# Ledger of designs, part 25: VH-VL binders against Indole-3-glycerol phosphate synthase (trpC)

Target 1, 261 residues: Indole-3-glycerol phosphate synthase (trpC), of Aeropyrum pernix (q9y8t7)
Amino acid sequence: MRDSFLQKAIASAKDRTSLLEEIAGNCSPKPGRPSLSSSIREWVYRVGGAVIAEYKRCSPSAGAISTLDPVSYVQATRDASAAYSVLTEPNWFCGSIELIPYFARYKPVLAKDFIVSETQIRIAACMGASAALLIMEALTPRELQELAAAASRYGVEVLVETPDASHAVEASRLAPGSIIGVNSRDLKTLRVDYEAMLREVSKAREQLPGEVILVAESGIDSPDKALKAFKAGAQAILVGTAFMKNPQLREKILAELLQIP
Short names: E, the ipSAE of ESMFold2; O, the ipSAE of OpenDDE; V2, 0.75 times the mean of E and O plus 0.25 times the DockQ between their complexes.

## First folded at step 10 (VH-VL)

Design r2 (from k4 with heavy chain D57E P105D, light chain S94F; framework fv_zagotenemab; at its last look DockQ between E and O 0.63; V2 from the best seeds 0.00; counts 0 for: pae E 7.9 > 2)
Fold by OpenDDE, look of step 10:
Structure r2 (fold): chain C 261 residues (1-261), chain A 121 residues (1-121), chain B 112 residues (1-112)
Amino acid sequence: as target 1 above (261 residues)
Amino acid sequence: EVQLVQSGAEVKKPGESLKISCKGSGYSFTSYWIEWVRQMPGKGLEWMGEIYPGDSETYYEKNFKGQVTISADKSISTAYLQWSSLKASDTAMYYCARLEDWGYDYYFDYWGQGTLVTVSS
Amino acid sequence: EIVLTQSPGTLSLSPGERATLSCRSSQSLVHSNQNTYLHWYQQKPGQAPRLLIYKVSNRFSGIPDRFSGSGSGTDFTLTISRLEPEDFAVYYCFQSTHEPYTFGGGTKVEIK
């Protein structure tokens, strides 16, 4: 069987890792980075839910999403976001690791890439990232455990992205203390299957320990959808494409949250 | 919206060369395999080969290897199927399709409208 | 290569009837990753094929629930519970478990 997109993305990530190793020796993770989990919990306490605003300029499924620059994005989202998710993958997402320091000035940053090596996590930490993404479907259980452990050594939190509730439970066991994300894809639109995501979030919340932070990833393009995700059991929602196209959506989501008695 | 748009119908004579195109839009063209499928008149579907536009990795079904050339220009999100010397037996409908391999599903989800190639003396 | 044999070649039925289409593989379509990459396509005259079922039994987005797939290993079935007028077409099974990818010969569902 030919290499899948995911396999090619992983291969690309490995190649990039080799390049990063050249500069890794001169890199030390910055102390005092804000905690993603703490920020999420604070927002849950304050308003009932946290929003992670994702900066993503491209995607395999959509191509070019927006040309909105980071400055304009932050201006529109900063006051109502618990954290930023920053795509650093350059080939398909038009991302850059150099974006992390800018966003890290304002909020905890989740570094999103196809992370397959400790070096990637270390460099992300050096750039100021508070957390790193681990994609469960891209890693063996052993690799997931090893990378989660590496992240811990650098003071980086981990968000494990999973496709469903059963994998969410497994991820929580393989990587204790990690933030768990649920993401499902609609086969027709290649976007997040929102309804499927809600079902899996609900199932996951029923099975996961109460202290585990659960994140509904993407597929949210309205305040109503955001509220449903929170009601389903997510402590945080990750919103990308919708915010890139309409950053003001964040204010509307916050307004709805504040109306909840 | 994901779309694959193929070039128009072709009428050729045996021995002539031909290059037909398939343009992708609405997604990252370099991120998905493009497949070529032949359908002779009144017959079934035949897989010919594929290309990954991101790195131009290409594979052919054994019966089509050496008979056609598959290529791509990622700068304009276009894949190509070409013949150096057409035969009457090349008369068929030719489809391009996208391979969805995310989540390890490995099916053709989007198709071009097809290009009819007629080769006659 | 994998040979997919579809039967019958032609199926003549009336609207409202149940259609059962068979696809048999020359060898197991279970991949080493434990998935079975057998899919079903519908093709109407003058149109490109359309994906109906993927991985044996999963309906593709937008496909009506009257379409269902089943099977395992080497024997697979597409079922249309109640034929609608728009369902009269040619149906192909397709495997992507083994290289090269291969299609079945097709089953034509026509109006009786």
Scores: ipSAE 0.463, ipTM 0.797, lowest interface PAE 1.2, mean pLDDT 93
Fold by ESMFold2, look of step 10:
Structure r2 (fold): chain C 261 residues (1-261), chain A 121 residues (1-121), chain B 112 residues (1-112)
Amino acid sequence: as target 1 above (261 residues)
Amino acid sequence: EVQLVQSGAEVKKPGESLKISCKGSGYSFTSYWIEWVRQMPGKGLEWMGEIYPGDSETYYEKNFKGQVTISADKSISTAYLQWSSLKASDTAMYYCARLEDWGYDYYFDYWGQGTLVTVSS
Amino acid sequence: EIVLTQSPGTLSLSPGERATLSCRSSQSLVHSNQNTYLHWYQQKPGQAPRLLIYKVSNRFSGIPDRFSGSGSGTDFTLTISRLEPEDFAVYYCFQSTHEPYTFGGGTKVEIK
């Protein structure tokens, strides 16, 4: 079988990591990095939900999404965001690990990449990241456990991205204390499906302890969709393309979220 | 919207070279395999081979290996199918298609409109 | 190489009738990851093929619910529950479980 996009992304990540080890191999994680989970919990306490704003300029499915620069993005999003999710993958998402320090000045940063080695986690922390993404579908159970343990040693929180409630529960078992993301596909089409995501968030909420932070990651492009995700049991939502493509929509979504009682 | 736009119909003589194109837009061209499919007049579909434009990794069906060259220019989001010396038996419709392999689905989701190649003396 | 054998070669039917198309594989199409990569395409004269059904039974986005797929292992079926005038076309099964990828020979569904 040919290498899928995910397998190619993983292979690229291994190559990028090998080069990073060769070039940057003795950096120390930045001190005083803020807690992603604490920021999410503060927003949940204050207004009943948290927004993770994602900076993503490209994607495989959409191609170029936006030319919006980091300065303009932060200006538009900082007042309504608990954290930033920053794509660091350069080949398909037009990201860079060099973006992390800028965003980290303002909010906790989730480094979003195809993470396959603890070196990636260490270097993200050197750049100021508070958390790192682990994609459950990209890792064996042993690899997930090992990377989560490595993240803990560097003082880096983990968001584990999962496709459904069953995987969310397993991810919580394999990586205790991690933040759990749900990014669901319609079982019929296997595409990102907001309604499937809501069902799986609700199922995951009822099976997971209340202290586990759930993040809804699929297709949230309106205040109504955000409110429904929070009511389904998510403590946070991750919003990317909607914030990147439509400045007035982005501002409207954030302004309406600030009106949540 | 995702589109694959192929170059126009070709009328050639045996022994001539030919390079036909498939331009992708509306998505990240380097992120998906491009497939080439032949359909001889009145016949079914035949998979010829594929390329991953991101790194130019290329595979051929055994009967087409050495008979055609598949290539890509990622700077202009274009894949190519090329003959160094056409034969009359190369007369066919040639399609490009995109492999959807995110999530291990492995179907061709978008197709070009086809390029008719006619090779006659 | 995997041979996909479609039958019948031609189906002559009227609008409103049920069409049943068969595809048989020379080897199992169940991958070691437990997925079965057997897909169905429709092609009208002068047009590129279009995807109808993927992985045996999943209807592609925008495909009417009169199209359904079933089967397992080596034996697969496409069903059109109630033929519409636009459904008269050639239908191909396609497998991507094994390299090289292969198409079936096609079943032409034509007006009686």
Scores: ipSAE 0.036, ipTM 0.621, lowest interface PAE 7.9, mean pLDDT 87
ESMFold2 (binder alone), look of step 10: mean pLDDT 94; pTM 0.947

Design r3 (from n1 with light chain F60D; framework fv_zagotenemab; at its last look DockQ between E and O 0.78; V2 from the best seeds 0.00; counts 0 for: pae E 4.4 > 2)
Fold by ESMFold2, look of step 10:
Structure r3 (fold): chain C 261 residues (1-261), chain A 121 residues (1-121), chain B 112 residues (1-112)
Amino acid sequence: as target 1 above (261 residues)
Amino acid sequence: EVQLVQSGAEVKKPGESLKISCKGSGYSFTSYWIEWVRQMPGKGLEWMGEIYPGDSDTYYEKNFKGQVTISADKSISTAYLQWSSLKASDTAMYYCARLEDWGYPYYFDYWGQGTLVTVSS
Amino acid sequence: EIVLTQSPGTLSLSPGERATLSCRSSQSLVHSYQNTYLHWYQQKPGQAPRLLIYKVSNRDSGIPDRFSGSGSGTDFTLTISRLEPEDFAVYYCMQSTHEPYTFGGGTKVEIK
């Protein structure tokens, strides 16, 4: 009878998709969008790890986070970032699909939303996105498979967000070739649980083929925490609130990576 | 810091109306369900119902349906539980709580301090 | 609706002893992806309930390792390996696998 948060977000996404189709029409994905996975692999090869910088103005758990504009954020972050994660969900995260072009001209963009339709993937790619988020908990196994296949047809990569290692392994099976994210939350505070995330990343790394890109998506607010996530087996880290508040943190993380033999 | 702060204790007579409050802070109030739980003297916990302040979607446990009204005013981040005509059997402690609810109903993560309602002649 | 039956109603023990609390569900609490949404709360006199264990066996942040949960399907257990003075309280199980949400009747753990 009652709708969960994800059910409300899915319903909102369906409504937004209908309106988006009217506005965007039959646009085609922009040609020459850079590959998120290639950028991650290049940074791992050259530096030992990749940073995905997230632009997020609001969240349910924190409310308003920052007033920093997208141009200023990009200028502060682009030289040491492999990619951007851009919130496009307007109701709970204060995002917009219109934010994507500000980032896509500089780096691969992951469009971060509650994606339930291939139309959302196509339109994100029209705006310049290289990849799209699929939230495993928001989708049935069939829906995940179908959306991943649709993304492939539009030349859009997929990052599947999962809560733990067992779901990460299943996501890799359901959506072969996808990037896998681990985002574990402290269920009392609704904040990401960094220690749980580390444990699940390590477990996932042991069970996943080495070629699968694993992204740590939780609570990284210091160079030490970033280094530990890479040592646990993540090829990339996704940093949101900490970068919104202190964009220079990414250069400190890079400096730590360069000091490892 | 997430907090749910409830209104103070009430002493009422049968037949009187009452509206008690639960004010949420430290998070996006409209993004989470607020639950109401009754605990009669010396008894266990009873779920009464819930509201999503973002759209006022509201559900009642079957024995409380028609006995109480659950509402919210999102402009002041406050949920309410109210009676049009109190009975002596309404004497209890009343808690509000926040539901942690990503994709499945999890549990009540933050609780108000409780409001003691005493109904006597 | 799901009935959760807790036993015993009262458990009288001394500090240092092991406490074993049972919660039985009227039907299976297994959900999609084999998740089971059965939780344990502690309530001390004059206080609101506090989460101890979520999803059968996961301790909430800051909960001592003397608390553990186990079980599957319809039968669940909270174990306190060695009772400390602060552990004498009422313990409730709660399920959120099925609507409406329901609590067990509680087990009071008291000093013998």
Scores: ipSAE 0.267, ipTM 0.695, lowest interface PAE 4.4, mean pLDDT 87
Fold by OpenDDE, look of step 10:
Structure r3 (fold): chain C 261 residues (1-261), chain A 121 residues (1-121), chain B 112 residues (1-112)
Amino acid sequence: as target 1 above (261 residues)
Amino acid sequence: EVQLVQSGAEVKKPGESLKISCKGSGYSFTSYWIEWVRQMPGKGLEWMGEIYPGDSDTYYEKNFKGQVTISADKSISTAYLQWSSLKASDTAMYYCARLEDWGYPYYFDYWGQGTLVTVSS
Amino acid sequence: EIVLTQSPGTLSLSPGERATLSCRSSQSLVHSYQNTYLHWYQQKPGQAPRLLIYKVSNRDSGIPDRFSGSGSGTDFTLTISRLEPEDFAVYYCMQSTHEPYTFGGGTKVEIK
């Protein structure tokens, strides 16, 4: 049977897991890691919304996005972000798990990869990650539950990425206490369909319990779009490509948030 | 901008070999399946097979298996469709297309302009 | 393999009229996680097919809102609310839920 990109990415992740076990051996997750959810809630309280800044050097569709190094990325506007999302997938996103410790010095870190094993979560925690990404479409419901439980054992929060509101609701049931992300991907460009994302965020917010943190994942390239996402019901926005190309956008978004009475 | 550019029209005789090309640009060539589709004169679209340039994983529709060879050179972002011995019945338009690269298999989002292959004595 | 049957084979209409195209599947096209991978393509003479609708009802970028897709399970419809001169073409449905990928036989929308 033919493998989709997602299936190939999962297969690659499984292979990398074996390598991680061999290289890292036994590690202990670092205690006292800052909470992603707490940081988001703090920012919501103070300014009305949280920005998760994603460091992503490549993508499957675009190839190389930016040559901006981590130091320059952090220096640009570190005070305008509640957290960092760090791509650790090496083949299509030019990521590395070794990036986590650097970003973790400054903000809570979301380890973003095709996570399919407990080992990946453990190693991410050992590197200093506060949270790990689980892609709902990459996992069976049982796998999602098991990985969410594993994350809990290591003190790692979970952000479950979902394609729409109905899946968001299901994810919240399968993985209680998880952060829910909505990513309406344009499959042609691999970009987020922004309008679709807004609709699904709004629908999700109507259905999810109030305590569930809802994240609008990407598709945001302007302060106006950021504000609309927050108005739609997202507590946080995850911005990647736009920040990689224009890190100063973070300050502009923050400036707009601060103007909201 | 994503583009698939195919090689030019071919006029061949039965028994000759042929290799036509499809060059991708504007995206990560190794990250998307390339599909081949046949359209005989005045007829509909027929899926022939596909290749993933990243690892050269290849699949054929049962009627085309053994009849054609699909390959790719990722160093130049090019996929190929070839015949060892053409038949008159191979006369058709041949399209390459890109399969979107997320989740389950989806759809053909970008197409080449097509390569017309005419096989006649 | 999945057989997609399109009807009618030919549809003769005038500009401004409503076009309704049918695509019927030999079995359900609902995939895992309740997604349905039925798509519509437009092909004009001498041109490559162009994606119109993906996953039953989503318009591709740049596709006018006069094009709409609907359906579920085994029955699907492409609707052109008001035909424009440039809409006269052949339309194909395609499924990618099951291996192998298959196309419908096409519906030719021609000018009356």
Scores: ipSAE 0.052, ipTM 0.650, lowest interface PAE 3.4, mean pLDDT 91
ESMFold2 (binder alone), look of step 10: mean pLDDT 92; pTM 0.934

Design r4 (from n3 with light chain N35K K55R S94M; framework fv_zagotenemab; at its last look DockQ between E and O 0.01; V2 from the best seeds 0.00; counts 0 for: pae O 8.7 > 2, placed apart)
Fold by OpenDDE, look of step 10:
Structure r4 (fold): chain C 261 residues (1-261), chain A 121 residues (1-121), chain B 112 residues (1-112)
Amino acid sequence: as target 1 above (261 residues)
Amino acid sequence: EVQLVQSGAEVKKPGESLKISCKGSGYSFTSYWIEWVRQMPGKGLEWMGEIYPGDSDTYYEKNFKGQVTISADKSISTAYLQWSSLKASDTAMYYCARLEDWGYDYYFDYWGQGTLVTVSS
Amino acid sequence: EIVLTQSPGTLSLSPGERATLSCRSSQSLVHSNQKTYLHWYQQKPGQAPRLLIYRVSNRFSGIPDRFSGSGSGTDFTLTISRLEPEDFAVYYCMQSTHEPYTFGGGTKVEIK
């Protein structure tokens, strides 16, 4: 079978590893990086939920999403966001590892890429990332375990992205202490299947230990959808495309959260 | 909105060369395989081959290998199908389509409108 | 290569009737990842094929509920519960489990 997009992305990531080492040199992870999990918990305590604002300029499915620059994005989202998710994959998402230091000045940063090597995690940490994304479907169980362990050695938290509740439970076992994300794609529309995501989030919350942070990833484009995700059991929501197109949406989400007694 | 737009109908003579095009828009052109499918008059669909515009990785069905050339120009989000020397038997409708492989579904979700190629003396 | 045999070649029916189309594979279409990549397309005269059903039984976006797919292994069925006038067309099954990708010969659903 021909290489799938995911396989292509993984291959690209492997090829970029040497370039990343060249960029960062023999860097060491920066000390004193803020904790993503702590920030999420703080926001859950304060307002009942945390928002991770994602900066993503392109995607395979949408092409170019927005030309909104990082400065304008932060100005619009900083006061109401627990953390930033930053796409660093350059080929399909128009991302860059060099974006991490800027966002890290304001909030904990989740480095999002097709991470398949320890080098990627180390470099992300050197750039100031608090956490790194591991895509369960892109990794074998052994690779997931090894990369999660590597992240721990560098003081980097891990968000494991999973397609459903059963995988979420497995991920929590393979990578103890990790943040678990649920991301479901609607294969009919090629968009995020919001309803499916909600169902899986609910199922996951029922099965996961209470201390595990559960994140609903993508598909949220309204305050109502945000609230439903939190009610389903997510401690945090990750919002990308909607914020890129309308950063003010974050304020509306926060306003709704604050109205909850 | 995802769209594939193909070049117009062609009328050619045997022995002539031809290059038809398929332009993609509304998505990342370099992220999806482009498929070529032949449909002879009154007949069914035949897979010819495919190309990944991101790296120009290309594969052909065995009966079409050496008979046609598939290529792409990612700078203008365009895939091509070309013949060096047309035969009357090349008369057919030619479709390009996008392969959806995200989520491991592997179906052709979007199609061009087709390019009719007529080869006659 | 995988040979997909569709039957019948032509199906003559009236609007409102139920249509049942068959697609048989020369070998199992279950992939090593345990998914089955059998899809159904509709083609109207002068138009490109349109995806109806993917992976045996999943309706694609915008496809009416009257279309359904079923089957496993080597035997698959497309069902149109109640034919609408716009449903008279040629229907193709396609497999992408094994290379090369192959199509069935098609079933023409025509008005009686």
Scores: ipSAE 0.500, ipTM 0.811, lowest interface PAE 1.0, mean pLDDT 93
Fold by ESMFold2, look of step 10:
Structure r4 (fold): chain C 261 residues (1-261), chain A 121 residues (1-121), chain B 112 residues (1-112)
Amino acid sequence: as target 1 above (261 residues)
Amino acid sequence: EVQLVQSGAEVKKPGESLKISCKGSGYSFTSYWIEWVRQMPGKGLEWMGEIYPGDSDTYYEKNFKGQVTISADKSISTAYLQWSSLKASDTAMYYCARLEDWGYDYYFDYWGQGTLVTVSS
Amino acid sequence: EIVLTQSPGTLSLSPGERATLSCRSSQSLVHSNQKTYLHWYQQKPGQAPRLLIYRVSNRFSGIPDRFSGSGSGTDFTLTISRLEPEDFAVYYCMQSTHEPYTFGGGTKVEIK
């Protein structure tokens, strides 16, 4: 079969890593980076849930999403967000590693990319990231374990993105202490499927230890959907496209959380 | 929203060159393989080859290799099928199609409207 | 190199009848990843093909539930439970398990 999008993205990530090594050299991670998990737990304690606001200008399925600049995005979202998810993949998501320092001034940053080497994790930390994304479907179990161990050495937390509850449980075993994300896809439309994501979050919450932070991803475009994700057992939600189009949505989500007994 | 719009019908003579186009919109053009399919008059569908516009990675069915050129210009979201010297046997309908997102299911989800190429004296 | 043989070549039926179309492969279409990449397309006169069924039995988005697919290995079937006037067209099976991708010769479903 021909190389899938994922295989193309992985190959691109390896090429980009080689260039990053040549440019950045052996930089040291910035000291004093805030904890993503601690920020999530603080928001859960205070208001019952946490919002990770994602800065994403493009995607493979939608193409261009928004031209909203980082300054305007942060201005609209920082007071109501526990953290930022920052796309650093330049070819399909229109991201850049150079965005990290700006967002990191305000909140913990999750570097979101196709991470295949510890060099990517180290350089994200050099730019100020608090955490890095690992995509379970992009990695063998051994690779996931090795990258999570490398992240620990650099003081970088890991969010492992998984497609369903069974993978979420396995990810928690392979990468102890990691944050676990659920991002289900409709096999017919190839889009993120909110209802499938909800079902798998509920199943994962039932099987995962209570201390494991569970993140519901994508498809959340209304306060009602956000509330249902939190009720299903997610401690955090990750919202991208909806926030790129309406940054004030976060305040509406907070208002709904405050209505829960 | 997703559309593949092909260039218009062509009437050509044997020996002439031709380049037909397939313009993608409503999605990230560089993220999907583009397939080319021939349909001879009154006949079925034949896969010709494909291109990944993101890096120009290209593959041909063996009977079309060396007979056509598949290319893309990602700056204008357009794929091309090209002949350096047309033959009467090239008379057919030519479709472009998109291979599904992320390559997990490997079906053609969106098709262009087709470009009729007629090669005659 | 994979030959897909469709039968019958032509199927003459009336609206409301059940249509059963066969596609047979010269080799197994089960990929090493355990998935089977056999798909069904519909082509109406003067139109581009459209996807009906993917990976044997999965109905594509927007396709009426009167269309269903079944089969395994080398033998596959498309069933239209109750023909509607719009269903009179040519139907192709297509495989993407093996390179090169190949189409069957088609089954024409016509009124009579």
Scores: ipSAE 0.031, ipTM 0.612, lowest interface PAE 8.0, mean pLDDT 88
ESMFold2 (binder alone), look of step 10: mean pLDDT 94; pTM 0.945
ESMFold2, look of step 11: ipSAE 0.024; ipTM 0.603
ESMFold2 (binder alone), look of step 11: mean pLDDT 94; pTM 0.947
OpenDDE, look of step 11: ipSAE 0.013; ipTM 0.536

